Miniprotein binders against q53ft3. Designs and how they scored, part 15

Target 1, 195 residues: q53ft3
Amino acid sequence: MFGCLVAGRLVQTAAQQVAEDKFVFDLPDYESINHVVVFMLGTIPFPEGMGGSVYFSYPDSNGMPVWQLLGFVTNGKPSAIFKISGLKSGEGSQHPFGAMNIVRTPSVAQIGISVELLDSMAQQTPVGNAAVSSVDSFTQFTQKMLDNFYNFASSFAVSQAQMTPSPSEMFIPANVVLKWYENFQRRLAQNPLFW

## First folded at step 18 (miniprotein)

Design A43
Fold by OpenDDE base, fold request of step 22:
Structure A43 (fold): chain B 195 residues (1-195), chain A 83 residues (1-83)
Amino acid sequence: as target 1 above (195 residues)
Amino acid sequence: SPIQEEFEKLKEEARELFYEALRLYEKGDREEALRLFRKAAELYEKAAELAKKANDPESYKRAIRYALFAQKYAEMIQRELEK
């Protein structure tokens, strides 16, 4: 019914169904994970008036699970991206997952999906900044990409006095790169889809 | 108690039917899935009644929740079969 994706890892399509309305994915080495995608496989839809509350669980310093509500998936929104990297120090929230007989190791976190009535879901408040909008995720990625490029290019910067003659190569002044960077950021800020 | 034992029996039976219904639905056997969801719903409802008799409100709430869930799937499948 559900899938879970971490970039650079194999997709998980076999959740552990711990109850009629509860599904769990294990996330090994969770500390290296920034984002998780939770999605419906399309094989089994939610019944009318129902959806899924998505929770993240990680072990605290004592090895006890800390659960946090990330957000929701529904038939109308069958996939969502969640940022989990900043949640590791967060406070626990109320969750529908009781004591689960799951072998837990300190390096393994869990994604839990609880199938609930939409009306009940509307009363729940996800932790802040967990849900990433498509626009926000794109903007963040682009900004990180731009910063990476600028840092990379700047690492090769030399003064005129430090230049080694290379007649076969063309050179671009560093100021041109900076101007491009500033202009690109301006355009991105105005319209993330300017391209 | 005998009531608690019967409650647990019904819950487990209903759960097995529920899981099987999901598997059958994924395999495309909608008619049999529908039948099993309906049966599961009935068993959960019976379990809920036993929980009431046993003065166990938490078990009652859970059983009712599962009954509703099974019913919702049954309704979904019924609509699909009518299209």
Scores: ipSAE 0.792, ipTM 0.932, lowest interface PAE 0.5, mean pLDDT 88
Fold by ESMFold2, look of step 18:
Structure A43 (fold): chain B 195 residues (1-195), chain A 83 residues (1-83)
Amino acid sequence: as target 1 above (195 residues)
Amino acid sequence: SPIQEEFEKLKEEARELFYEALRLYEKGDREEALRLFRKAAELYEKAAELAKKANDPESYKRAIRYALFAQKYAEMIQRELEK
């Protein structure tokens, strides 16, 4: 139903459905993440009159989850970019005792999506300026993700003469990856919303 | 509590039907998905009545919300089939 995308990482398309109306993505090493994209896969739409409230959850200094509303996705706005860099408890924080009494908290946050009535969502106010909705910002984010995928895949390129036998392993010719990359960039340049 | 035991049974059954209906919809089996969403809605409504009898307003609210959610998917699929 949903996808979650972070710059420099592979897209997540397999949310954990924790209830009929609740979906979760894990974000390991969340302190290094500045933006996240949440989008609908297009396989199952929201029913009429419903949409998704998108939350960010991280553990505070006591290990308790802190949930913050980032914004919304709907059938009419099926993707959104959210800035989370200013929502983490450790940014800019100082105290006079250094790391004394520090608790080793897990470095995993979550993106949660709750399916709600649109009328209920209209009464909710997202925290701060989490939403980044401009097409230019979306295009920049997705271009960086495309560049990262291409660079990663191409770094493993070998010629046929350089290959060692590996009968249990599948290979993709490098030209396929390059052609995909060129085609995707062409489409993105013509229509940043071609998804 | 026999009412609580029956509530949990209905809720678990409705949840399984709801999840299966989503899987069938995604596969394109819309007629069977429609039947399962309607059945799930019926079971959630029955669970809501049991929660009301047990004076459990939070379980009542959740069951009613899930019944509505299942029914809205059924309505969506019915409209798709009538095209």
Scores: ipSAE 0.726, ipTM 0.903, lowest interface PAE 1.0, mean pLDDT 78
Fold by OpenDDE base, look of step 21:
Structure A43 (fold): chain B 195 residues (1-195), chain A 83 residues (1-83)
Amino acid sequence: as target 1 above (195 residues)
Amino acid sequence: SPIQEEFEKLKEEARELFYEALRLYEKGDREEALRLFRKAAELYEKAAELAKKANDPESYKRAIRYALFAQKYAEMIQRELEK
């Protein structure tokens, strides 16, 4: 349902669903992370009237997780960029993930997504300066990423007739997807804002 | 207690249905997903009632939340099927 992207790292598309309405991504070596992108995969939308509250957790001085609200994702805003580098200290709470049994490693932070009613989300206040990009910016990113993928992949497309004596259906070699992904990761590692 | 045991049973059953419903929805089986979400919602509601009887407000609140969530998915899928 959700993806998580850290510049220079592999895209995460397999969130741990710790509850019906709770998803978690692990972020190893979180101290080196400046920004995180959270996005919907598009496989499962939010039901009407619902969205996702995005939280960041880091260990406090006692090693207990401190959760801070970064912002939101919705069907209308399916992606967001958050700055987390400045959030490694400060006030936070255990809610809504604190009551959950989540395995913690000292060097690993977490992104948590809580599916909630939009009305409830509207009453929440994200930590200051966490939201870097508007919905539009990430939409643009997603669109550019998809366009980039499509353009790259399509450049390697072969017609069915080229493969076998058959109709004009186009085929893309499976390895093209891998090549695109590798190239995309490399570019992202070099310049997180290459799009 | 018997009430707590029954609550846990219902909760786990509902959870399994909920997760399966999500899986089925992603696979495109909207009709079966719809059925399972509805059933999950019912079980969560029953669980909520038991939690209330057991004077466990946290469990009650959580069960109600999950019931609502399941209902919202059911409604979403139903609308999709009607188009």
Scores: ipSAE 0.763, ipTM 0.924, lowest interface PAE 0.6, mean pLDDT 85
Fold by ESMFold2, fold request of step 22:
Structure A43 (fold): chain B 195 residues (1-195), chain A 83 residues (1-83)
Amino acid sequence: as target 1 above (195 residues)
Amino acid sequence: SPIQEEFEKLKEEARELFYEALRLYEKGDREEALRLFRKAAELYEKAAELAKKANDPESYKRAIRYALFAQKYAEMIQRELEK
């Protein structure tokens, strides 16, 4: 349902579903992370009238989780970039992940996504400014995400000589992915806000 | 108690149906996913009634929330199928 991307790391596409309406990604070595992207994979949408509240959690000095609301994802805004570098010493906020048995290794933070009614989400206040703090930072993070996607998709490329016909599968020629990557990258370099 | 045991059985069965419905939806089996979401919603509603009879408002609220979630997925899929 969700993906989680940190610059310089492989994208995570297999959240731990800890309840019907709760999903968690582990972020090892979280102290080196400044930004995360949370996005919908496109496989399962939210039902009408619902969306996702996105939380960041890190272990306190006693190893107990401290959760902070970062913001939201919805069918209408299916991806968001959050700055977490300034949150690793903050106070926890009210959150829906209490009383869960979530396995956590020390020095591992988590991103939590809680599926909620949009009306309920409208009454929540994210901590500080968790959004992207500068155009240069956004561009760098976005470039890492694009490189990751391209490398992942390209690792499945086959030549015409290697193709096995499969009527139940759809295929995209690798040059389409490359053209998309080059066009997006050029447009981003010319205008980081072109989208 | 017998009521708590039945509540836990209904809740676990509903959860398994809910997760299977998600898997079926992801694979494109919309008709079976719809059926399982509807059944899960029914079981969560029955679990909520048991929690109400047991004077357990926290379990009641949780079961109602999951019933609503399953119902909203069922509504979404029904609309997809009517197109």
Scores: ipSAE 0.728, ipTM 0.904, lowest interface PAE 0.9, mean pLDDT 79
Fold by OpenDDE base, fold request of step 22:
Structure A43 (fold): chain B 195 residues (1-195), chain A 83 residues (1-83)
Amino acid sequence: as target 1 above (195 residues)
Amino acid sequence: SPIQEEFEKLKEEARELFYEALRLYEKGDREEALRLFRKAAELYEKAAELAKKANDPESYKRAIRYALFAQKYAEMIQRELEK
């Protein structure tokens, strides 16, 4: 029903179903993880009026699990990206996973998905900065990436008078880069997922 | 207690049916999945009644939650079959 993705790691498509409405992924070496993607596989949708609350669990200084609500997945939003790197100092929140007999090793964190009524989910408040508003954060990231590229490329711009003959080198006019940048921004504004 | 034993039996049976229903749904056997979700819902409701008799509000709430969950899957599948 659910998948979990960490950059640089194999995708996980087999959650441990610990209850009828509870699914858990193990995240080994969690301290090296910045972002996690949780997504629906598309094989089983949520019933009408239901969605998934996504929680992150990590061991505190005493080895006790600290659970935090990251955000939500729904049929309308079947995937989400969460930043977990900054959450390690956070306080625990109420969670529905209780005392699970999950063998917890100090280096392993968990992603928990609780299937709940949408109305109940609406009353929950995710921890700050965890929910990378997928679209806004993606747009911001893309914009920063574009700006970085443009600035980098522009730093190498030279006038014709400054050019030295180099037959082995290819040259791109700066105006072409600018046009590309403008066009890309326009497309991004129209549809952030145009690629 | 006999009530607790019966509750646990019903809960476990309902859980097995629920998991099997999910599996069947994923395999495309919607009709059988529907049947099992409905049966699971009934068993959860019975379990809830026992929990109520045993004055176990936590077990009651959980059983009701699972009954509702099973019912919602049944409703979903029913709608799919009608299309």
Scores: ipSAE 0.791, ipTM 0.933, lowest interface PAE 0.5, mean pLDDT 88
Fold by ESMFold2, last read:
Structure A43 (fold): chain B 195 residues (1-195), chain A 83 residues (1-83)
Amino acid sequence: as target 1 above (195 residues)
Amino acid sequence: SPIQEEFEKLKEEARELFYEALRLYEKGDREEALRLFRKAAELYEKAAELAKKANDPESYKRAIRYALFAQKYAEMIQRELEK
């Protein structure tokens, strides 16, 4: 349902679903991460009237998780960029992931997504420096995300002569990914706000 | 207690149907996904009634929330099928 992207890393597309309405991505070596992109894969939309509240969690000095609300994703805004570099010593937020209040591996943080009614989300306030507001910063981060996606998809490309059947995997032709990358890049250059 | 045991059984069954409905939807099996979301919503509603009888308001609220979530997916899929 969701993807999570960090610049310079492979995209994560397989969230841990920890409840019907709760999804989690692990972020190893989180202290080196400045921004994270959370996005909908397009495979399963939110139902009408619902959306996702996005949280960041890191271990404090005792290894206990501190959770902070970053912002939201919805069918109408299916991706968002969050700055997390200033949050690694910040105060916690009220959050719905209480069952995960256990000591955690050092240097591993989490992104949590809670599926909620839009009316409930409208009453929540993200931490103050999480959302990227600059068009220039958004354009630059989006370009890095596009490069990362291309590199990710290319790492799974095989020639037809080298293809090994995998009953649990699906494959796409590499040129489809390249065409998508080129089209998106061109549209972004023409209108950085087209999304 | 028997009520708590039945509540947990209904919740577990509803959860498995909900997860299978999501998998079927991803695969394009819209009609079977719709059937399972509707059945999951029914089981969550039954679990909510048991939580109400047990005077457990937190379990009641959770079960009602999951019932609504399953029903909203069912409504979405029904609309897709009518197109």
Scores: ipSAE 0.731, ipTM 0.908, lowest interface PAE 0.9, mean pLDDT 80

Design A43
Fold by ESMFold2, last read:
Structure A43 (fold): chain B 195 residues (1-195), chain A 83 residues (1-83)
Amino acid sequence: as target 1 above (195 residues)
Amino acid sequence: SPIQEEFEKLKEEARELFYEALRLYEKGDREEALRLFRKAAELYEKAAELAKKANDPESYKRAIRYALFAQKYAEMIQRELEK
């Protein structure tokens, strides 16, 4: 039903189904992992009105599991990217895995997926420092890029009266576009997700 | 004691049918998957009734949740077959 992918590792497609509505993936060497991708394989969809809540779990200093809600996957949004690098010292949250006997190695983290009604998922709050990416991230990137360009270019705008007569028109020096492009590319090289 | 034993028997049987229905659906055998999801839902409902008689609200809620889940898969497959 689900897949789990970490960059540089083999994709996992055989979750441990620990209950009719609960699935887990083991993440060995979890301290080296910064992002995970959770996705629907396409073999078995959720029934109408249901979706999946996605959790990250790691053992705390006492060996007790700490569970954090990362976000959601649904038939309409069947894949998501989650940042977990900042969560390995975070606080636990309420979760549906507490009464289940899940076999786990103490040094191994887990991704848990709980199949739930969409209405119940709407009442859950993911951990705020987890990033969720989707196909819509391209649209957000495009909007942020356009806003960034407009704000930068507008700060250099001059009226036609300053360059040529025609006070109803505003002009931007031609090299402003080059300056913006160079600055934007440099920031992307430093942090491709800076927006 | 007999009620608890029957509850566990029904729950185990329903679970096996539910997992087999998922396997059949994945392999494309939608007719048989539909049949097994419906049977699993029936058994989960019977298990829920036993949990209710035993005043075990935790087991009752769990069985009802699984019955609903099996029923929703059955409804999904029924709609697919009507295409």
Scores: ipSAE 0.729, ipTM 0.905, lowest interface PAE 0.9, mean pLDDT 78
Fold by ESMFold2, last read:
Structure A43 (fold): chain B 195 residues (1-195), chain A 83 residues (1-83)
Amino acid sequence: as target 1 above (195 residues)
Amino acid sequence: SPIQEEFEKLKEEARELFYEALRLYEKGDREEALRLFRKAAELYEKAAELAKKANDPESYKRAIRYALFAQKYAEMIQRELEK
């Protein structure tokens, strides 16, 4: 139903469903994360009149989870970018994940999504400046995705001297990947919405 | 107690139907998903009645919430099928 993406990391598309209406993604090494993207996969929509409240959770000094409301996703706004830098030592907020047996390591933060009635969501107040402008945050996210692609493709680069004979596979010269990366970066800097 | 045992049985059965209905919907089997969401909603409502009889308001509220969620999915799918 949901996806979770952090720039420079693999996208997560297999949330842990911890209740009929509750979904969780683990965020290892959360202290290095500044923004997360939560989005609908498009496989299962919310029913009419319902949406998702999105929470960030981190372990406190005692290892106990602290949950903070980041914002919302709905069928009409199926993706959102949330800033979580600066939230990693805040106080918890009221949340619907209490009394749940969620599998978790002490050093891992989580993104939680609670499916709720839109009327109920209208009474909730997200923490501070968690929500980010979709244009500006999309540009930041896309830039990190481009860095991730380049680093991934470059990790497979070999010189001709290092090649094994592999006549059944095709190769792409590393400079093609670099050229694509540079061109895309330039287009994005010129027009973040070039679509 | 017998009421508590019946409540847990209904809750577990409803949950399994709910999860299966989600899987069926994702695969495109809307008619069977609809049937299972309706059955899950029915079982959650019966579980809520038992929780009320047992004077357990937290379990009652949870069961009603899940019944409503299943009903909302059933309504969504019914509308898709009528188009």
Scores: ipSAE 0.732, ipTM 0.906, lowest interface PAE 0.9, mean pLDDT 79

